VH-VL binders against C2 domain-containing protein 3 (C2CD3). Designs and how they scored, part 11

Target 1, 169 residues: C2 domain-containing protein 3 (C2CD3), of Homo sapiens (Human) (q4ac94r1171to1339)
Amino acid sequence: SSGLLDVGLRYRRSPRTAEGVLAARTVSISVQIIRACGLQAAAKALAEREPALQFSATVGVNASVTTHLSFLPQGEQRRTHPVACSFCPEFSHHVEFTCNLVTQHCSGEACFLAELLEFAEVIFAVYHENTKSASDIISIESCKEYLLGVVKVPTKELLIKRSGITGWY

## First folded at step 20 (VH-VL)

Design z6 (from y6 with heavy chain A54V)
Fold by OpenDDE, look of step 24:
Structure z6 (fold): chain C 169 residues (1-169), chain A 121 residues (1-121), chain B 111 residues (1-111)
Amino acid sequence: as target 1 above (169 residues)
Amino acid sequence: QVQLVQSGGGLVQPGGSLRLSCAASGFTFDNYWMSWVRQAPGKGLEWVSGINSVGDTHYGDSVKGRFTISRDNAKNTVYLQLNSLRAEDTAMYYCAKGSWRYLYSGYFDYWGQGTLVTVSS
Amino acid sequence: DIQLTQSPSSVSVSVGERVTIDCKSSQSVLYNSNNYLNWYQQKPGQAPQLLIYYASTRESGVPDRFSGSGSGTDFTLTISSLQAEDAAVYYCQQWYSTPYTFGQGTKLEIK
């Protein structure tokens, strides 16, 4: 299913103590998660497979967005707070990533952040948190979340466009 | 309880193909990073391939262009298609579950029982 | 690719003794205060099992005698008091970047 995810991008320079030879200087990339639209269709599609989602597909989903920059370690993910019971959730969240201005490729060659951004992408994944699972305080890992959609945006495009990323599947 | 049950191994000639399967249960399969790790007889562990919750695939250099990882979320199963098999591909193949339930996780908290792949003429 | 080198390759230790296994990476696996380095235990005839993740966090169910330390390029797995059931091959593994890589393994035998 297709929908709309509105995001923004900001840059801030932040000098840091070197964690390594190439980590003396960093930039903070802030990704603003603004809103998502059209989540009902995705929820309904999932509900066909998962009957437990039938109710949420009719009344509203508890949506959160996970963001990852492809040039960062895979563990460097950030997630918004969930917006409850909405098919058009408005997020007022800033996802901040600390990026090294200079990094080392697997080849051993130094690479500048600008070069990485030329070929990188930002991955946005929208999840629904099941209310039944959310009430289970015993284990966070036991909470069932469902992927509603994903948007992949080239970072090059984010450098040009400040906001307004369209569409997910 | 989390379980990973593997199948699809066996003996194959060089140049042949095999398809490995790993059926998952006991967790929300759709949201987890899944990987294949192999171990040649008497040797160490080698990461082979991984697939995240959004379908992005990653491969070790030794298998790029020959192996294909995929997943069927409806069946809670991850697959590894092994093509153009070589003698050096002989190994015990393990499927492994990532610990992170969102996009990626590079530490594996659960492992399958292993499937032996033997490539020999 | 990031190479991981373990030392020693093999060691024989008596029950009750302290054991340390080192893992060195060819480049730093530290990012934003997270060390993308894990430790696994593989007993004979079994699949590997996760012991430590993020260099120092012990997996649930892992005995307290196991601990991980280190940062950047140098890491250590420590068994404070070796038990008979700890006979196994131990591997470090990085997931700082793909391809993920493992150390060559350290075989721990009980005297």
Scores: ipSAE 0.724, ipTM 0.897, lowest interface PAE 0.8, mean pLDDT 90
Fold by OpenDDE, last read:
Order: sequence, then structure tokens, then C-alpha cells
Structure z6 (fold): chain C 169 residues (1-169), chain A 121 residues (1-121), chain B 111 residues (1-111)
Amino acid sequence: as target 1 above (169 residues)
Amino acid sequence: QVQLVQSGGGLVQPGGSLRLSCAASGFTFDNYWMSWVRQAPGKGLEWVSGINSVGDTHYGDSVKGRFTISRDNAKNTVYLQLNSLRAEDTAMYYCAKGSWRYLYSGYFDYWGQGTLVTVSS
Amino acid sequence: DIQLTQSPSSVSVSVGERVTIDCKSSQSVLYNSNNYLNWYQQKPGQAPQLLIYYASTRESGVPDRFSGSGSGTDFTLTISSLQAEDAAVYYCQQWYSTPYTFGQGTKLEIK
């Protein structure tokens, strides 16, 4: 595994609304997706099993990154726009998750966001969208995407500084 | 059309093992969350296990350490390895497809036909 | 784990009548305006079938007489006009967190 994913995480208070109390108790977690490198190796590896990827493995992949915070419901995923035909895509994209300062843990106990962040992970999954396999233009779900790599990063590490994450494939 | 075809199962003695298979077709299998849900005779549904597109696995407490979910994307198949089987594991086991792609999908839009597992001495 | 409790456990209703099935969660399954609760229908001898997801979104192909409502911890499945083919067991299910859990089921019989 020799890939690199450059990411960061910041959080800020959500704007207060006139309705007051609920908005004041939320923060926005901003995940910065900066760049990914080493995608050709991943694509070539996949191309050994998927001949349809041979061209992309040579010319460039259409990469997007799906992100999820481990302490949020599984359905709360965010995805970057794809960067076309690159093995080192620069996304310069941020995705935001609204988080409550206090939540109810699965155990039923109240949990502070700070505690969640201490033990949480951010999952980054890099996918290639194979446009050649996308025979149905009207349905994005019909487009075949391939997982290039995945990395899990402790939230506490990302909060310290932006990090280049290696070994994600 | 999406299809989930299950195989495996049968009668096994306590402490025995079985392997269930679910062959998927009609969708990009490797991008979806897959789960196993079981139903004891005359009882309700119980989520057993799930595996996402990145290979992360999740288990119900009743089967942790005994069951193993896995997937072979080349074969568009999800498996459930049942070890150390107990009488209470007797159930119809269903393969279920998550509706959404990528990391997680917790609602199941397609189900297999079910495979009966009977654990009895 | 999140526990789901359905009520009633069983009900017998005549064709054409309105039916409501409740599902209560031990904790909120609401996040960012999304309720992580689904409803399934299981007819005898068949696998479950998805009816409603995200509490109120009807799955494609599901008749309009089926609807889901509620938020947070209290949810309701409604059949506006019961049909004979609606005889089944209905389950609510949460996927707010693993392990996913189901309600105990509600058996709906035609009177």
C-alpha cells in the first residue's frame, strides 16, 4: 500500500438561528479532502481482475472520495465530486457534518461530542467511476464504480493538523 | 433485475458448522452493503451480520465470535460462516441487499429466498 | 442496542378499514432530519419486503395506501384502506447504529 490521501478536519459552531437553543448546541464538522496520490497503482491492481479498467489504469481514473464519521449514523455519508482522468486528483473540497454537542450513545447514556471525537474515526473511501461501464446515463446508480482504496483515520489525529494519510490501499 | 440466490444450510448437530452463500446479480454487487437476517421458527426478524464495500464487518451480539461474514466480489457472492452452532441458531437465514452504494446502507430493498438452518442433536 | 417495540402485536381488521401500527424506539433514530427507521412486510412463507424507508419514504412499487409517519422515537405505519393481500407480519427496523434491530412484529389478519 503506497497511496496517499491528504485530508484535514475542522469544526466550528453552527450559525445560531432565531429559534435559538437547538442551533446553539450543534457544530459543523468540516472534513477537508485535499488530494489523493498513488491511484495508478491501485487501478493497475484492479485492472488485473477487471480488464475494463485497463485503459483507466493507464490514462487516469475518475476519482471521488466518500467520507463517513464513525459516530454518526451510517447513512450520513458525504461524497466529493469526481476528478476526471487523474492519478493524483486535487479535490480541494470540504464536506460538512452537523453534529450535536451532546448526543445519546447507543447505550442510552449522554455523550459529549468531545468524547466521541476522542474515539471516533473518519473513513475515507476512494472510488473510480468507470464511464465506459456507465451505459445508463439517466441513472447514476447504474454506473459501475470501483473501490481504489480505503483508509480509517482517528479523528483526534485529524483535529491536530492536516495529515497525509498513507497505506490506504 | 436484482436477484439474490441463496444456498447452503441444512441440518447440523450442535457445535457443528455451516456455510451459507448468497449469489447476487442485477446490480454492482461490490459497491453495496450486504447483510444476513435470520428468523427463528414462528419468531421475528433478527439482524445477524453485515459487510460493506470496503470489507468492514458488523455482527449481532448473539453471533459474535462464532459467525463470520465475508464477500467475494469476483463471484458477486456474500457468505456467512456459521461456527459453533447452537440450537438457538435454528432459523431461516435471509441474505439482504442494502439499498445504497458505498459504505453503508441500512434498509434492505432486496432479499434472498432464505436458507433454513436447523441445529439439532 | 436500540430496542424497537411495536404495537399492537396482532390485529384483525376488515377489508377497507384503516390500520395503524406503531413502533417505539428506545432512543431517537433521528439525525439531520433523517429518521433511520424502515418498515417491512412479510407474507407467510416469503422473505420480508421493504415498504417504507427513512420513516416516510415509500419504496418503489409499494401501493399508495401504505404510508409511514413519525420522528425521533415514535413511528407509525398506516394502511389507509386495508386490502385482502395486506395480511402479513409487519416489522419496523432501525439502522441508526449497529447492531440493526427489528421490532417484534405486528401480525395483521383480515377479519
Scores: ipSAE 0.827, ipTM 0.919, lowest interface PAE 0.6, mean pLDDT 91

## First folded at step 22 (VH-VL; from z5 with heavy chain A54V)

Design j5
Fold by OpenDDE, look of step 24:
Structure j5 (fold): chain C 169 residues (1-169), chain A 121 residues (1-121), chain B 111 residues (1-111)
Amino acid sequence: as target 1 above (169 residues)
Amino acid sequence: QVQLVQSGGGLVQPGGSLRLSCAASGFTFDYYWMSWVRQAPGKGLEWVSGINSVGDTHYGDSVKGRFTISRDNAKNTVYLQLNSLRAEDTAMYYCAKGSWRYLYSGYFDYWGQGTLVTVSS
Amino acid sequence: DIQLTQSPSSVSVSVGERVTIDCKSSQSVLYNSNNYLNWYQQKPGQAPQLLIYYASTRESGVPDRFSGSGSGTDFTLTISSLQAEDAAVYYCQQWYSTPYTFGQGTKLEIK
């Protein structure tokens, strides 16, 4: 099964007080997560292994999207707000990433953001939050979520195209 | 309760191969970063490899091209295929679970019991 | 690769005393106010155990006498009042970037 994730990319220069020389100059990369389509097929496929999802696979999923830039530390993740009970959720959400214009490569050499973006990718993960598990208001960590699909997009493609990303599962 | 149960270690000659397994239980395995960390006898810890929930793999430089990490979510198991083994690969190998369930987590909250791999002629 | 250097390599301390272990990274592991540095305890014959993550957050179940501090390139693990059961090797570990790396370890012995 496959779906479509519409995304956009914007850049904004932002001067920052540096925790070091390399952090003196930064840009903000805004990844716009617009909408996802085709989530029912993904939910149904998952429901074959998770009977608890059979109902959601029929009526709609509570979807959120996690975004990661591959050239940033792995912990630098952002997530959209959840959109309830939809197989084609409209997120209209901007995910902001602060990026250094110059970073230090593992080799010790300076690397410019432009070079990183040439070989980097944005990883999107679409999750469903089970409503039955969501009732656990006390601990967000106790809420059971299910991975519906993943989309990996080369960063260079986001520089050229505003939207139109396909191929997830 | 979270459990990581390892198997597949043993004695092997240089150039040989082994496959390590780590069976996970007590958590939703599919969505966690899993790693292998090894420790040579009397030495410190060395991160070997990691695989996230989307199947992206990462390796330490010392094992690149020789080791392969994989996962079978249906079996809640992470594997480490060790090929072209060298004497310096002799170590206790630990399976480790990333703490965060969203793609990446570089801190390990649970560890397997360890599997000894001995490479000797 | 990011290199982590711990100091001291070994220390012997009496029960009840304060212990500090330092970890220095070859480059900053700070990004957006997050320090990608963890601490582990490994007792003899056991697997490592997570103590501290993000430099200063104590893992659930870890005694209050353990604390982490520092930022950027310099980090410290502190045991406020050493207990007999704290005899172990302690490791710092960065996950700022792959490959993940560990310090060489600090062996803590009880006098």
Scores: ipSAE 0.471, ipTM 0.840, lowest interface PAE 1.0, mean pLDDT 89
Fold by OpenDDE, look of step 23:
Structure j5 (fold): chain C 169 residues (1-169), chain A 121 residues (1-121), chain B 111 residues (1-111)
Amino acid sequence: as target 1 above (169 residues)
Amino acid sequence: QVQLVQSGGGLVQPGGSLRLSCAASGFTFDYYWMSWVRQAPGKGLEWVSGINSVGDTHYGDSVKGRFTISRDNAKNTVYLQLNSLRAEDTAMYYCAKGSWRYLYSGYFDYWGQGTLVTVSS
Amino acid sequence: DIQLTQSPSSVSVSVGERVTIDCKSSQSVLYNSNNYLNWYQQKPGQAPQLLIYYASTRESGVPDRFSGSGSGTDFTLTISSLQAEDAAVYYCQQWYSTPYTFGQGTKLEIK
């Protein structure tokens, strides 16, 4: 592991609204991306095989973090804003995921959220955006991103209403 | 331009093994979700397996425990190891690229030319 | 697993006519206003080609005569004015969750 990702996870039951059954059967999972530390080591490691990262590995990376909940649709990934030129960026990013208490996400049968949380993961990926790098041939983006690290956090930790979780990558 | 070039198919007996390869070019391979989709002769499409940029693998129920998806980013290649092959595994196997370069992208914007796998005694 | 059922299984339509293909999901593939449903076209002897993603967004290069609609569990692919080159098998596909699944396909023939 090259760095530490500091995150906060909160589990809140959605209040029952007059609008009916849907609101009463959902919970909100709040994910806070607080900070990442030790990104220089990660950048230096990558710089050994990617010369384009040599400068950033020295002065600081432009970091962003993606978040994926394994029990939600895979396209519902979220990303922080980029924090420029830092090896210990503070993101202060907050994301809310609405989750159904009962879903058919499992083997097609009804599955309770608690059961999902018991075995699911939150996947965080830390990226560096290099403005000096060439983009993909088919990409309109002018910058290339590099994966610095990944943290996988078991969602069983979310069974606690409020918890701070740290992960190494 | 994006290209997916496949190889490694052929005829094999039941219980045998094959390894399929899909060489990618024209995009930053490392960041994309890659999948294998197969099609039995005269039948529909079946998603077989997928692997993301962090190495997480997913499989269809029909192939779990028998097939293994992997990737070599240095070679821009995704593989499918087919073990314990059965007659029902006979199909055209397609390599498919996820559309965006994050962990998951479940719509496939580019496909390989296909590799035929025939399992027969 | 999420099952997708297409209808019809096959259809024969004349050039210039409107054709619709339906896809029904065993469970909703809608989340946060996004429908995780795609459409593909497969011509004989070719690999599938992406037509529509997120139920209604047309892939680049796809003719305007192709459109997708629907939400939740019911989706429709529409070809407003069928052309001869549209003869193919069409598949819906969900990526709401793994394993990804396809409809059984709809064979479109030109009269």
Scores: ipSAE 0.538, ipTM 0.851, lowest interface PAE 0.9, mean pLDDT 89
Fold by ESMFold2, look of step 24:
Structure j5 (fold): chain C 169 residues (1-169), chain A 121 residues (1-121), chain B 111 residues (1-111)
Amino acid sequence: as target 1 above (169 residues)
Amino acid sequence: QVQLVQSGGGLVQPGGSLRLSCAASGFTFDYYWMSWVRQAPGKGLEWVSGINSVGDTHYGDSVKGRFTISRDNAKNTVYLQLNSLRAEDTAMYYCAKGSWRYLYSGYFDYWGQGTLVTVSS
Amino acid sequence: DIQLTQSPSSVSVSVGERVTIDCKSSQSVLYNSNNYLNWYQQKPGQAPQLLIYYASTRESGVPDRFSGSGSGTDFTLTISSLQAEDAAVYYCQQWYSTPYTFGQGTKLEIK
């Protein structure tokens, strides 16, 4: 809510094979994570609960962003490298999610990617990654990352817009 | 040491309601996904519901629309509200902790002792 | 939803013998070389306990006689030298997508 994330989404085709029928065709959902801004308010709110973050909330966070496509497995989230000490980081990061155009479900019914995209989301999670310190070396239970915010972008407009989806969220 | 202590089971009539509770200790509760998994007598495991650290909820097909998962981070407690109960909801209900922080469950690394819900006229 | 079918439904085996339990998924649970399949053990009167995640990775404290293998739709749990304390019901579970689902279970008994 207090921050914004500048992203782009687009549909990209993979090479076609003639050997498959329904299950062999793949496409790529291309995601760009361009930059964020306004992260200080989120960092300050987090620091009220996490005192170890009070310094970062005043001088800048080590921001990174994960990207996850809602119908893919949770472990297939992709993460940017952190941008150190900033409340307005530039990531200029690109990820691709390989998707099948057709999948099968328990009833044997084919499910087209377009049907999934109608209700799917790209989920962005913005983290502060705590820098290793003398305190972190002493405690192996120390948390290394803290969630600053979540942005969810519906994918349904990819069905309509040939150039994809872009903007601040 | 992680502990999940469950309560709130019992005998109810069809169409009735119960609220199950699972009190957590030994970890930072707010940051973890919590799930409910049930097991009918003599039967296998069925995932029922899950809730992540930011309050997103998920439900199994057999309970969607009738059960509600919630959490109270101030009390380190996850709840399952069971409404419109049917005989087939009779089961041992387990709460389980996800292994990953924040949005996603990972695998279920810690489980409560279970609480029995019996739906019978 | 992704359905998991285990075989056999039960098995009775002597201590020291090798046991295999199969789990077949209605859809692939493989993405980018990761198999989203877990194995749990449930002893009588107890809650389930995690044995294996990502198809083949043993949880901390799990004896090395337990191993998982397979990929895509076909998975196997192997107990190489059975011990008396291994008598339990074993469940596979997919976490590829919600709703998460379990196999129907395999009961392992000691002769």
Scores: ipSAE 0.718, ipTM 0.864, lowest interface PAE 1.2, mean pLDDT 86
Fold by ESMFold2, look of step 23:
Structure j5 (fold): chain C 169 residues (1-169), chain A 121 residues (1-121), chain B 111 residues (1-111)
Amino acid sequence: as target 1 above (169 residues)
Amino acid sequence: QVQLVQSGGGLVQPGGSLRLSCAASGFTFDYYWMSWVRQAPGKGLEWVSGINSVGDTHYGDSVKGRFTISRDNAKNTVYLQLNSLRAEDTAMYYCAKGSWRYLYSGYFDYWGQGTLVTVSS
Amino acid sequence: DIQLTQSPSSVSVSVGERVTIDCKSSQSVLYNSNNYLNWYQQKPGQAPQLLIYYASTRESGVPDRFSGSGSGTDFTLTISSLQAEDAAVYYCQQWYSTPYTFGQGTKLEIK
């Protein structure tokens, strides 16, 4: 009934090696951003406070999605290309985050990736991107982008599910 | 012109409470992460807390459970509620603006003038 | 937590000289070619001011004499020709992961 995002998360192991130092072995967390739906409600809600969005809230938004893994630096978020003029875009997009199996935790002691995944999240932010407009402002990339919604998917189920996590959130 | 004007602070007994305020102007406050960073007398800087555009809150380990960050977008103001104060919380408290929009802070590009909190009996 | 250690703790130099300040991190702050390390300047009685972000990118309005370098765990702030107004405490800061942390500071004095 509300806006939703169809995603999949997978844990892709690297080949095992003998015990060694940090950076000897890495794994990937694979994120699939499949599609979204119900974006018109979010666009209409924004248009009540942002009149410039009234047209897009009627005909369709130019949706894009950023993906961020909560224990990685915030600047390492990844972004889909926008899907034009739709309230139910199909992204069919894939992102991989490289992670070390053994890392230093906040306390300085070594920790396993599994300990990080217990409390971590994959954070998805859905944006509407406007057509580029310039007036005294030279910021070229989508100088008017608006946050439509945020979806957070806990990663702890990767610890127990062989096939990973998939579904609507 | 971006400005962060702080108020609150003062002398308080151990175990007491205090609320700090930081009023923002010169930018669209609603879209930006706001943080608090403190500096004990003669010491270095310590990040204390942050709040993003959608109200997600974050805390340093030394204040988690005792301090609460909040924002009032209608008043362009970020607050820090200090509870269960200890002598080691004595510091100059700065508010700082994140450089990035919406969920994440980026680096801290603008800072308030600071507000002194003294905890002693 | 990622600990940052600065050296020297203080330095006294003359106007026009070159100064270097080092920052060492307890673990790498590099991911996918990005170094999550900033430098701030704090003059007496003032709030900190951003100088450099992403290890080497100067903030707008910061003089060219300030430069940052380094990667991974070892970083350097360089002032190529010291001016009187540069007397301050300088801090490195990591934003790789929360809690964000600062170095202990380096006090720069003009002799």
Scores: ipSAE 0.696, ipTM 0.850, lowest interface PAE 1.2, mean pLDDT 86

